# Designs tried in a protein design chat: miniprotein binders against 7-carboxy-7-deazaguanine synthase (queE). Part 24

Target 1, 235 residues: 7-carboxy-7-deazaguanine synthase (queE), of Hyperthermus butylicus (a2bj90)
Amino acid sequence: MSRSARRKTSALNTVLRVVEVFASIQGEGPFTGTYSVFVRLAGCNLRCPFCDTRYAWSLEAGKPLGVEELVEEIARYEPSLVVITGGEPLLQRHPLNSLVEGLESLGLRVQLETNGILPAPARDEQLWRVYHVVSPKDVPVRVPGAKLHPSWVDYARATGRAWFKFLVANEQHVREVAEYVAKLGIPRSRVYIMPLTPEKLDMKELLELHSRIASLAVKWRLNFSPRLHLLVQLP
Short names: E, the ipSAE of ESMFold2; O, the ipSAE of OpenDDE; V2, 0.75 times the mean of E and O plus 0.25 times the DockQ between their complexes.

## First folded at step 16 (miniprotein)

Design y1 (at its last look DockQ between E and O 0.76; V2 from the best seeds 0.00; counts 0 for: pae E 1.6 > 1.5)
Fold by OpenDDE base, look of step 16:
Parts: C-alpha cells; structure tokens; sequence
Structure y1 (fold): chain B 235 residues (1-235), chain A 109 residues (1-109)
C-alpha cells in the first residue's frame, strides 16, 4: 500500500498588488542579459528622488492579482528568470512567499530586487531560496530611513544568493561604497556599482556615463552593473 | 509642482514611536495632506504628499519636535519637484535652523 504523499498544495489564495507584468531582458546586476519576466509590485516605503518607477510608489497603483493567476501568467512567457521588483516587494512579504513557492514548483528561477531596508528572508520563508539583488539607498545617495538592514549581510554570507547594487554618479560615490562594504564585511565580489541616471539623459550622455562608471568599477575593483535596458531601449 | 516630506522615526520603545506617528498623522490630515506610513518593528517611514512649501516646513518642524519630545531618532527629507531653486534654498535655510539633519532633493525640470 504505497502511501501517496498528498503534496499539500498550500492554497495559493494570497493576493498581490501588481502594477505590471512584462517580458524583457534583465538589464541590471548579476543576471544582466537574461530573458526575464518582470513582476512590478506596488507600494514603496521610500520616495527616492532618482526613482525611475514613481508610478509604483502607491499601493493603490497596483491591481489585486491572485498568486495562482500570476504564476500562470508568468509561466506563459517561458522565462529564464522571474524578476520580482516594484516599489518595495518585501512590503507584500506574505503573498510574495506564496508566489515564490508557486514559481519554484514550476522550476522557475526567481530574483528579487529590494532596497534592503526590511529584514532579509528567514530560513523558513520561501524567499530564502531565491536570488536577491539588494540596492541600498543610504550609501552613497543618503535617502532618509534607507539604512540597510544588517540581516542582508548575514543572508549573503549564509547563502551566497545576495548581491549589493549601489547607485553612483562619480568617484566620490564609488569611494563611499568601497568604504561602506569594507566596514560591513561585504565581499567585493558581491558588490555592483551602477550609474545613477537622471531622467533626461540622451543616448550619448547615457553611454558616456556608463563608460565613466565602468572605468571607476575597474579602478576600484568592483563589479559594474549597466542599465542595459536603457542602452538597448527595452522596458 | 509637488512637495513630499519623508520622515523616518526609530525608537527603542514602539509605544513612543506610535504616539509620535499618531500626532504627525493628525497634523498632516488637519493640513489636508495625503499620508502613507509603513511600520517595521521600532521603525516607521512616513510619506506626506500634496504639500505647499509652508505646510511642508510645518510638518518637518513638527516631526523634529516630536522626535525630541519622544526621544526618537529622526531623519527628514523634503523632496521638491518643479519648484525654483530659490524656494528649495529657502526651505533648506528654515530647516537648518531646526538643527536636524535635513536632506533636500530638488529635481530640475
């Protein structure tokens, strides 16, 4: 009598507030160039002056979407990666864990984009298993209240599934990042610097900025993140 | 033009944090501002929007006062879109008189 282990399908009966779902190329961080489905969640605990996704700041900007429906929608794109982003995805931590469970059950790789203000995943969360790109807003850009939660450093050390992506405009910012990550004990191999892009750059200015910041990355022995989607004119 | 005030409070006692939050929410509502807030443990992020310069300053001043009264760590940012550099400089001058670390971000149109 083979006991059929009834996989308790935990009822994916949770709702996310979603701004948009779209397919594109991951333009940033360690997965740059990957064919990805982006899930932009609504709501953010910050109002960064340099935010390029201001339309996602309010929870009200998102539509309620069931986790099951969202998993089905994502799966139709046959993505190489699912990128969960938004304002701050971890504001919707509970339904987000259910989403991750659903996506992982299909064998999909998941990457979270977070500002790092809220605690890192605990070992019992589904989020523990996914990749994280943490984008601190305290250094060098000094957004009030944007202090990196210490648990992200511990999570990175324990799992090897976290990277830190810092917005930089000049060499002073790169210096501040280098000092900050050294102080926190973050390995340089996990650190990316990315151009801080004003909204009104033309393509020539954008390329020049990328070139300058990439050269600084080499000089300071840090990884470089492009804004590849902007360079190739994708979402 | 839009003015936002972002306030961060941190406290050892979550009850003192809650009192400060409630008073600030009350003030913001009385002034006709839109308020959003997020609480995580002993930390709160408060976002107030739809402000005039005068209202933004008043809210920032009250946030600093509440932080002193309740013994909170406080950070305040005023973000100004579509306002002149002169207005931003005025706000900065007034906030500097309050002795707090205030950040002003001005996006040039």
Amino acid sequence: as target 1 above (235 residues)
Amino acid sequence: SKIYVQIFFEADDPEELKKALEELIKLAKELGAKVEYFIEGNRVWIIIEGLSEEVALKIAEEALKLAEEYGLEVEVMIMVWGLSPEVAKKILRELKKLGAEVYIWVEKE
Scores: ipSAE 0.624, ipTM 0.826, lowest interface PAE 0.9, mean pLDDT 90
Fold by ESMFold2, look of step 16:
Structure y1 (fold): chain B 235 residues (1-235), chain A 109 residues (1-109)
Amino acid sequence: as target 1 above (235 residues)
Amino acid sequence: SKIYVQIFFEADDPEELKKALEELIKLAKELGAKVEYFIEGNRVWIIIEGLSEEVALKIAEEALKLAEEYGLEVEVMIMVWGLSPEVAKKILRELKKLGAEVYIWVEKE
């Protein structure tokens, strides 16, 4: 029989702190419209003024779930895409790689959402093979320590599995994003601009903001990301 | 109202980074604040919460002093919600006295 000490060590090494698991649509970025299960991990290394998931900032906001248990829970939803988000999921990198392994063994497609501060996946990580939407937080509003790790641009070029998404409220923000991505050598085809909502907007205001930012995306030849889940009133 | 201080340190020498972090954590705990932090290589992100405006300013000031003492790069942001105009003006006035780049974000809840 297995020794209890070995079991306890294994269980501790494969635990994720999870705020919530829920089904919805992916409302943002390149996979917009996909039936998805969202796994929101606790903890973030940033406190962004414009964050709309502040309840996930503290690691203590999540409850501990074993990776095997979490894979089973996710699978019961029969998702077309599993979106790992948070806080900042890469703060829990080791058990996150274990989760990805379990999801891939079931043939589930995975997308990670990250602020891009920690390094991109290495080739020997399970995360190497999943899709990533990277949201840098050093433009247009600079958040302390939010410098995008340069490995994300290298990863995107090497794999084609990363896109960069920026919150913008107006044309000046779009100009700043355009200058930023040009400086870093990020192709426009991998860049999304998305409406920044500084306050809760009614539906009319939300649609008008979407129209304005979408028009700017066309003008600046950048991809547009909606916040579709807000438009269709899903979580 | 809620007040957060977020601090970023970067250093060439990880021992200087560690010393600065330990001193800042000690001050934050002495002032009754909750602190969380994350270290990656030669970088550290520090989040301090449960603050009054005065405590937040003390912590921001100490972070700047430690950065100078240990030769660290530093970035500081104070985020506040539910402040009266008088309190927000006071925070901005104290920010200017620090003489270093400190960002403040004020949002009414």
Scores: ipSAE 0.612, ipTM 0.800, lowest interface PAE 1.6, mean pLDDT 87
ESMFold2 (binder alone), look of step 16: mean pLDDT 76; pTM 0.736

Design y2 (at its last look DockQ between E and O 0.73; V2 from the best seeds 0.00; counts 0 for: pae E 1.6 > 1.5, pTM E .759 < .8, SAP 71.993 > 70)
Fold by OpenDDE base, look of step 16:
Structure y2 (fold): chain B 235 residues (1-235), chain A 109 residues (1-109)
Amino acid sequence: as target 1 above (235 residues)
Amino acid sequence: SKIYVQIFFEADDPEELKKALEELIKLAKELGAKVEYFIEGNRVWIIIEGLSEEVALKIAEEALKLAEEYGLEVEVMIMVWVDDPELAKEAIKELKELGAEVYIWVEKE
């Protein structure tokens, strides 16, 4: 009696609100330089003054796309990494788990970009399996309501699949980050500092800022994240 | 110039949080502001858009009052996108006096 393993095809029929899908180079964090497809989801629970993707803040800025169609679109680019970003991707947690399941079924690597306000993935979520770059907005930039959810520290410790990327403008910000991660017990090897680019900088100013923050990263023994896409003029 | 008010509430009792949210939404609508909100457990993020400085101040004041009334943790940020930083200074002064964190972003042309 052949037990037909009914593959529960989880209904990939969930809909995401998507702002854009594009191929580029991952410019930030531990995967810097990777050929990636970016999926920018709509909606954010923050209004960060320094946000470079303000057009993604409203859920209404995104078009409804089926998960299956989105998986097929992503797969056509033959990416080395799929980067899920947006406003805040975890606002669409349920359909996002279905998207991850679809992408992983094709053997694609997935990285999530999140503000870390919402809870980390649970062990039963598909999101548990992917890489996460958490970008706190409470330190040093102090966006209201941006407090890092404690579960991200636990997730990082349990899986080794999370990194923390902090926006910094000066040495005082780097000090605050160093103190914050020490207090939370986040290993320095998982911490990136990235230049806060508040204004439209010219290329000279952008390079100078990168140089200053990179030097501070070395001084404070933290990892440095460029904004490589801005330096090489990619999306 | 677009003014945004971002309000965060946290409560031990989700019903008190809901009451405060409903009152703030009501006020924002009466003032003609666009409201978005996100609830997760005992936390809410409220984003109010399309405000004058006067309306932004009134909403910030009401948010602080509601937090006191309902025993909520509250954080308020007013974002003023100003072309002229001098216009921002007066609004900033009043907002700082209310205990709000004011982040001024000057769009340089």
Scores: ipSAE 0.641, ipTM 0.836, lowest interface PAE 0.9, mean pLDDT 90
Fold by ESMFold2, look of step 16:
Structure y2 (fold): chain B 235 residues (1-235), chain A 109 residues (1-109)
Amino acid sequence: as target 1 above (235 residues)
Amino acid sequence: SKIYVQIFFEADDPEELKKALEELIKLAKELGAKVEYFIEGNRVWIIIEGLSEEVALKIAEEALKLAEEYGLEVEVMIMVWVDDPELAKEAIKELKELGAEVYIWVEKE
């Protein structure tokens, strides 16, 4: 046999720690309503008080899956969008870039959800071409070490492929977000405010909160994000 | 109750960061706590769990001391989940004297 058929050792060694893979609707941000496959990666560098995916915090929560196997599994769903989320997906940056390469080779559109603490993608990373929804944990509630890495603003301006999403409960929170994004130079057109939903909110309260935050988004000239999956009771 | 201590260190010199991290891990393990940490450049995030309130205070105090000793920027948050609001009030009082951020979640066991 010729050496031109050499084994691709690096591709075989690339593994992600994955908590779950499932199909649903993207309920938040600029791609709301899109039929999506969600890939939840294990591990997070934060322990946010308001986190609703605490089961993904520890790296131990994930099963090791090979990237090639994962790409095949995702493709079977025939998604319109692949949403990579977690914990914090950028903690597994190298194998994540391999996953993105595989998904893009199949023409699949990819969106990453990140807390924005680690640097934005470099131009030579596969993640450079991916869409990003960045959720800073510096406002309105400050978590240790949650400062948004400044490269995300540069990335958003250079590529147009990043948006910034903030959980808010009231107008004071919206004011704090507005001041924050102005200070960092984040254009309002790239900013979403989204309802901060308490765990025990009934449907009437959920709709009222949506209405209130949507009205504030109009008043403050910011984009509004629903939590559509909660309204339609999907995962 | 569940108690987590979140510590963030940042330094110009990664060697000072590494020394502080190693000392904090050693203390946490000696006190029976579980430690996870993540390093990126000159920054480290440290999460310590499996704590009593007494141990959480010791770890938070040590983190602040190490930051001063090694010239690090530091942020500390203690998260306390309790099912008795009266116990939470006592914990909040003690922890606020340290200057740490405190989060209280009231839940039933």
Scores: ipSAE 0.598, ipTM 0.793, lowest interface PAE 1.6, mean pLDDT 86
ESMFold2 (binder alone), look of step 16: mean pLDDT 73; pTM 0.676

Design z1 (from w1 with K82T K91V; at its last look DockQ between E and O 0.75; V2 from the best seeds 0.71)
Fold by ESMFold2, look of step 16:
Structure z1 (fold): chain B 235 residues (1-235), chain A 93 residues (1-93)
Amino acid sequence: as target 1 above (235 residues)
Amino acid sequence: SKIYVQIFFEADDPEELKKALEELIKLAKELGAKVEYFIEGNRVWIIIEGLSEEVAEKIAEEALKLAEEYGLEVEVMIMKWTNGKEVWIYVEK
């Protein structure tokens, strides 16, 4: 390319604050086992008890990356799934929609992970067409301002592209989740319970917790999500 | 140990919300704390860190006072993080 034709874009609205990009296996939820590229965005509007990605809480933890550059980096991994996570990715909604547009133009399948307190995608957003795993943070432990936005239930019913995932440590937590999802009208087929790891566990303890929560999922007729990446020691 | 104060405000009137937010940011900065906040419609999430326990309690009390003054719904939590252990305290009137 000639020197006179080269220029960099300088539009800040096409920039994402990114903590890390890496390849691994999706270890949680409906796409468990899928070869994935994870894009962890910086910034979160919550400080949840038991968060295992505290390093992504502050916007300062992220580096600015242009959306076009990020699409190219992701594509080089040849992923079967692109998982956009964070922090809370919807805090960077506008450039996130641009990223999704770029990934979809390459035929890449996208999943968003969100705490669900900001509204679900509108029909005119690129995010409308991707898959979402929503992890409400008002049960079993309620974080201030963590009320699930009601649009997520409407979105799930309208599109079939959202699932709801809850961290639980015991049967009391599962009972609270069951009551919560019944009140909100979330079908059991869309609900996953997943082991809550409140402290660092050795492999034996981790397996025992998985066994207990899986048994509870069967008992309560809910879907079970492992934390597979922890079991197989992947990021 | 690390201490965080998490504050949520909700109001019918975004002007009252902005006033309360501005006063809380001012207080946190004069006390040397780091503040991050996020606004969506009539809701705001405020996170304050870099605090002693005594300062965190003062900020939590002022958040409740501001909510009363401006007629806001409020939720406040103090979270203490000490090398892999979390303790959290809801602060209510």
Scores: ipSAE 0.698, ipTM 0.858, lowest interface PAE 1.2, mean pLDDT 89
Fold by OpenDDE base, look of step 16:
Structure z1 (fold): chain B 235 residues (1-235), chain A 93 residues (1-93)
Amino acid sequence: as target 1 above (235 residues)
Amino acid sequence: SKIYVQIFFEADDPEELKKALEELIKLAKELGAKVEYFIEGNRVWIIIEGLSEEVAEKIAEEALKLAEEYGLEVEVMIMKWTNGKEVWIYVEK
């Protein structure tokens, strides 16, 4: 009985479309303050009015980069966390799983930023093992087609490796978030509210907005995410 | 000023979704617009760029019509810049 050697198609030839790679401080969510390498992937299935990374919307904005070369580039920064972000990273799910495998093999912690529209990782994906910050765009900001995929709620319950980060500008938005997470059965301990920052805020306006939203987080018993990188003038 | 039409379709039958997508792609090409689309199961996100306001409205209307014809759930938004401000128009049926 011939043992068919399943040739592991070597993950060696997977290519990501990458906009930028840079070191900074994670400014948002549960890992705020962590020295991180950011990998911004190209392409997004949304056009959000409040998007601060519009230059990443097109797949063409990214350069093709091999997974191995990208792992080596990331490793040179000696990061405490690797943050995969972009437009929508999960549009490049297959090569992204290979990237995660490479980074995990070096003992690097990985956190994904996603809009939550595409399905959560399955148990057989490398992405299952990493941390996820899901930022829904249906509530309160109502971007078309931004409905959260239900599998993210299941993933959060199964793994404890997901958090939900909502953009809010006022108390009405915070109310809508509170109602939404209650309806979906998302634990409040996994919910972050973050200031929705319009373009061209000065530092005073930015601080005032942070103060208002942080006060609402306390009032509504939700976690607060700063935009710390904006406050400290980092990328 | 750049104008975008963002269209979302959802259907029980993926084949009806594909027909609607193909018709929108055809229309966008005929109008000289750039089209990007993303399919995930029974859902599609379509982004059309490089339009006039009139062409954006026509595409939005056609998207709503195709959704009715093929029995799709639909969401449509027009994004434009007016006087350096971004304006979002939800096109509701």
Scores: ipSAE 0.693, ipTM 0.879, lowest interface PAE 0.8, mean pLDDT 92
ESMFold2 (binder alone), look of step 16: mean pLDDT 80; pTM 0.778

Design z2 (from w1 with E86Y; at its last fold request DockQ between E and O 0.67; V2 from the best seeds 0.76)
Fold by ESMFold2, look of step 22:
Structure z2 (fold): chain B 235 residues (1-235), chain A 93 residues (1-93)
Amino acid sequence: as target 1 above (235 residues)
Amino acid sequence: SKIYVQIFFEADDPEELKKALEELIKLAKELGAKVEYFIEGNRVWIIIEGLSEEVAEKIAEEALKLAEEYGLEVEVMIMKWKNGKYVWIYKEK
């Protein structure tokens, strides 16, 4: 095959459907506060009633971008962390592994955000080496088909590179999360609870919710995740 | 539209899963709905939108009937945008 024909084949295997790329602060989870570039991939296999990023649900919401071009765009921001999010990024697993390879070759730290219903990375995937924040959508509110794939717990134990984050609004939700993680054998040191924020809260209400959920995190001996970007009004 | 029917099927036999999926897609398109779906192993997630409440209920009921016919595990949710948020109902056989 000519060089052009091989490039066409490679382009089909190295294209991602991307909604947006932007710089901000990671506002959630174990890397809260880190200067980050967010890569929001299109497409999700769920329609969660409480989704914050409904504009990324459809695969059609994204534009096709070559992985090589995307790596270059990300690198120009000089990020401390690259956060791959979406929709559900693992719907584009093959080109996502290519993106991770490119980012890792530049020494960039990568974190993936996933709903955890597709399997955790295999040892021979580039995704094996990145950090993962897994947000199961079958507790406290159960979304159809949102059952956490059991491989994520095994992956977390084998690698130490996965954490589990849950949206909660009250203590009953926290109790349900605690029961869920105990049943699955997820150690509490890997668990974050995070405020389930309604669409329209003023700053006072937002702070009060953060205080209430943080207090519950202490009471239940779980890690607390803010939604820092909301508090500081960043995207 | 701001109505979604979310359907999850799981089966031991992927062929039965594909048959149920194909029938559901056919019905949804006949009723003018937009369909997206994703298959992984023996599991499928089906998202149907562009519906009236009546059509959403019909599709949800058909999904339950197909699950019974093909011996599938099934979960179904209808959700509707109402008063600035989504409200939802699980559908059961």
Scores: ipSAE 0.767, ipTM 0.894, lowest interface PAE 0.9, mean pLDDT 90
Fold by OpenDDE base, fold request of step 23:
Structure z2 (fold): chain B 235 residues (1-235), chain A 93 residues (1-93)
Amino acid sequence: as target 1 above (235 residues)
Amino acid sequence: SKIYVQIFFEADDPEELKKALEELIKLAKELGAKVEYFIEGNRVWIIIEGLSEEVAEKIAEEALKLAEEYGLEVEVMIMKWKNGKYVWIYKEK
């Protein structure tokens, strides 16, 4: 392979399509309350009707950013956690591994948010080392094409660095989640249920929904994820 | 109103998957639709935008026929913007 081919392959793995970078509090999952820098990547292989980040669906909605520049930008916020989210971050898997390597070299903790339909990290990927919150869209919300890739169950067992965050609206959804995770052999300690929030809830309705889903989490012996950022009016 | 068709194919043979994808892309382009697709191994996600409801239904029907012809697993939806939200108007899973 010519020196030109190696330079082209290295250059392709150093640019991310980024929608936004911002500091906030992680509002969801096992890291709720953590001061975080959010990196929202562009592009998604799903069109969920309930998606709150529809502006990130197209790869064209992101600006190209170099991995090194992005690491420097993130580091300036002095985050307790870097949250990589988007549409689907794993669509940019190669430059994402380079980003993770850069962030870990600075001692920064990284958490990925993924829909879980693409393969889990392999042992040779930098992504293997980080934390993952997998948010399946097959159960209970049943988005077509949202089948969980089985490798995420294996990754969770092998590493203990994965959690599963399910969107739920009612007790039937919580039952379906409980049955699904039992069938897959996912420990309940790794399972979060989170309110599926319709558009146009007021704060009272949002709190009532949180209360109902939290009570169901206790009843079904599952972890509860708030949408804390919505409750405290942060990004 | 914005309409999306999303198609998922899974196959044992990646070449049959590719043929079905190529035919569906061709159809969508002939109908003036925007097409995005993502391939991961033996799986493909196809997202088609800029359709009428009638054109979306034709694409969904063609996706099901292609799946039968090529022996693919298929999941299809049509999603429409209505009353300030997206709603499924068609779904096969």
Scores: ipSAE 0.861, ipTM 0.942, lowest interface PAE 0.5, mean pLDDT 93
ESMFold2, look of step 16: ipSAE 0.751; ipTM 0.889
ESMFold2 (binder alone), look of step 16: mean pLDDT 80; pTM 0.783
OpenDDE base, look of step 16: ipSAE 0.835; ipTM 0.933
ESMFold2, look of step 18: ipSAE 0.702; ipTM 0.873
ESMFold2 (binder alone), look of step 18: mean pLDDT 80; pTM 0.786
OpenDDE base, look of step 18: ipSAE 0.807; ipTM 0.925
ESMFold2 (binder alone), look of step 22: mean pLDDT 79; pTM 0.779
OpenDDE base, look of step 22: ipSAE 0.839; ipTM 0.935
ESMFold2, fold request of step 23: ipSAE 0.711, 0.714, 0.730; ipTM 0.874, 0.875, 0.881
ESMFold2 (binder alone), fold request of step 23: mean pLDDT 80, 80, 79; pTM 0.783, 0.788, 0.783
OpenDDE base, fold request of step 23: ipSAE 0.832, 0.842; ipTM 0.935, 0.938

Design z4 (from w1 with M79I; at its last look DockQ between E and O 0.77; V2 from the best seeds 0.00; counts 0 for: pae E 2.1 > 1.5)
Fold by OpenDDE base, look of step 16:
Structure z4 (fold): chain B 235 residues (1-235), chain A 93 residues (1-93)
Amino acid sequence: as target 1 above (235 residues)
Amino acid sequence: SKIYVQIFFEADDPEELKKALEELIKLAKELGAKVEYFIEGNRVWIIIEGLSEEVAEKIAEEALKLAEEYGLEVEVMIIKWKNGKEVWIYKEK
């Protein structure tokens, strides 16, 4: 009597709250210059004062989208990378794992952007396989409750698929980042500093800020992340 | 102008964390504020929106008091806009 193991098709009824889906160039971090589809998820556990995506803070700002429909929408753009960002994507961790599974099944590369407050992926999660750019908000900007979860350091060491991107406005911020990553044992080769851009910079001011922070990156022997999308006037 | 109170609690006992959260949610509702919260283990992030400056100060003070009462680690910030600029006010014990 052959017991047909009915694979419970776990009903793929996983829904994400999505603010927007768009194609652009990845402007930040280790994948700068890559043609990417951005999936901006709704909801954030922080209210960072320097946030450029404040419209994504509320879960209600997102529309409910099925994972399958979202995979099909992303695939139509033929992206070189899928960037999952938002408020905080890991607030939607369960349906996000299903999204990653769908995208990886199509051979698409995936990068997550996270604030690093929530635990890193476990080995049994689909998220374990993807690239992560962690942007701590405790240093140098000191957002309340923004303490980096220690598991991200362990994940970075175990997989080599994580980088840490810090927002900096001046040399004091760069010093604080250098001390912080040294204390945590994060390799400098995995650290990016990026310009903290206030609202309403003109192009000249934006370029001057980039030049200043890039020079500090060289001086402090850290990687530099541009905000390339702002420089080239893309989304 | 929108005013936010951002509160973070951390505790060794998740039940004490829940009590403090429930009291703060109750207070925020009584004051007509919108509350969002996120729980991860022994940590909670609470965001209260739609406040006056006076109500935001009262919420921040109550959050600090609840943290003392329940033995929680606490971080509190008021976020407001003044003359089109964002202003952050850390509330320390």
Scores: ipSAE 0.734, ipTM 0.897, lowest interface PAE 0.8, mean pLDDT 92
Fold by ESMFold2, look of step 16:
Structure z4 (fold): chain B 235 residues (1-235), chain A 93 residues (1-93)
Amino acid sequence: as target 1 above (235 residues)
Amino acid sequence: SKIYVQIFFEADDPEELKKALEELIKLAKELGAKVEYFIEGNRVWIIIEGLSEEVAEKIAEEALKLAEEYGLEVEVMIIKWKNGKEVWIYKEK
């Protein structure tokens, strides 16, 4: 037991490259509205034109933080949800699993945001038990190398712990998403469409876009995700 | 400065992938470009920056040629800045 305990302590001493840690409201997907602490990890394997967190693309944008220190920082916020995002968090998979172990030991609920390019969690990973919001970048617009790893659909079916979120600007995009998810066998109940927001929309335009995309979600019988943090002007 | 190339390779054999990657890195460095890449299994994502439009086209064409030579799946996109927005141009042959 002592040898096992020492090994667990060593895993908690690994480091993550972290851009920022902050409290806010989860503004997107199935957990919209939840008081959350966000952990933005550095590094991304994509350079998407529509990315609104370009400052997290480079690994050098993050500072190394020990996992134990990070768990303590997160816990002080008393979050209802810990959202791990980035860049692409799965580029730091090993220390990320250590972070999840630490957060779970404190009873904290965890959600991961991922582009879904790297494989879904294996059953023996700590990440297996957390919730995942997967945002594929190969539809409606094809970004090079953004093909969704097929394990995510299998994982979603096996666990019920994954949802798929797509940025759309119009009905043609929604049609393309609908065809894509049908082809891959992604259950409609696991699919969210979300407004693709240009950086220069004013509040009236932003609300009108939300209304239009929400109406399309109803028409196509898909879930709607707002970008709530933009509407209420939170980070 | 505002032009770069995103390249994705996938192979059945990771040795073929590595060879193609190394050749592309060598060309990009010879042309004065900055290269960042990420490897996972039999897949690699490559970002090449600091390009003129002519150099970006040359690198994109070379990536397609290397993919044919080594039998790789390939996707290539040139990203340019135009009229205050980024535009992307997929390259296929």
Scores: ipSAE 0.465, ipTM 0.737, lowest interface PAE 2.1, mean pLDDT 88
ESMFold2 (binder alone), look of step 16: mean pLDDT 79; pTM 0.781

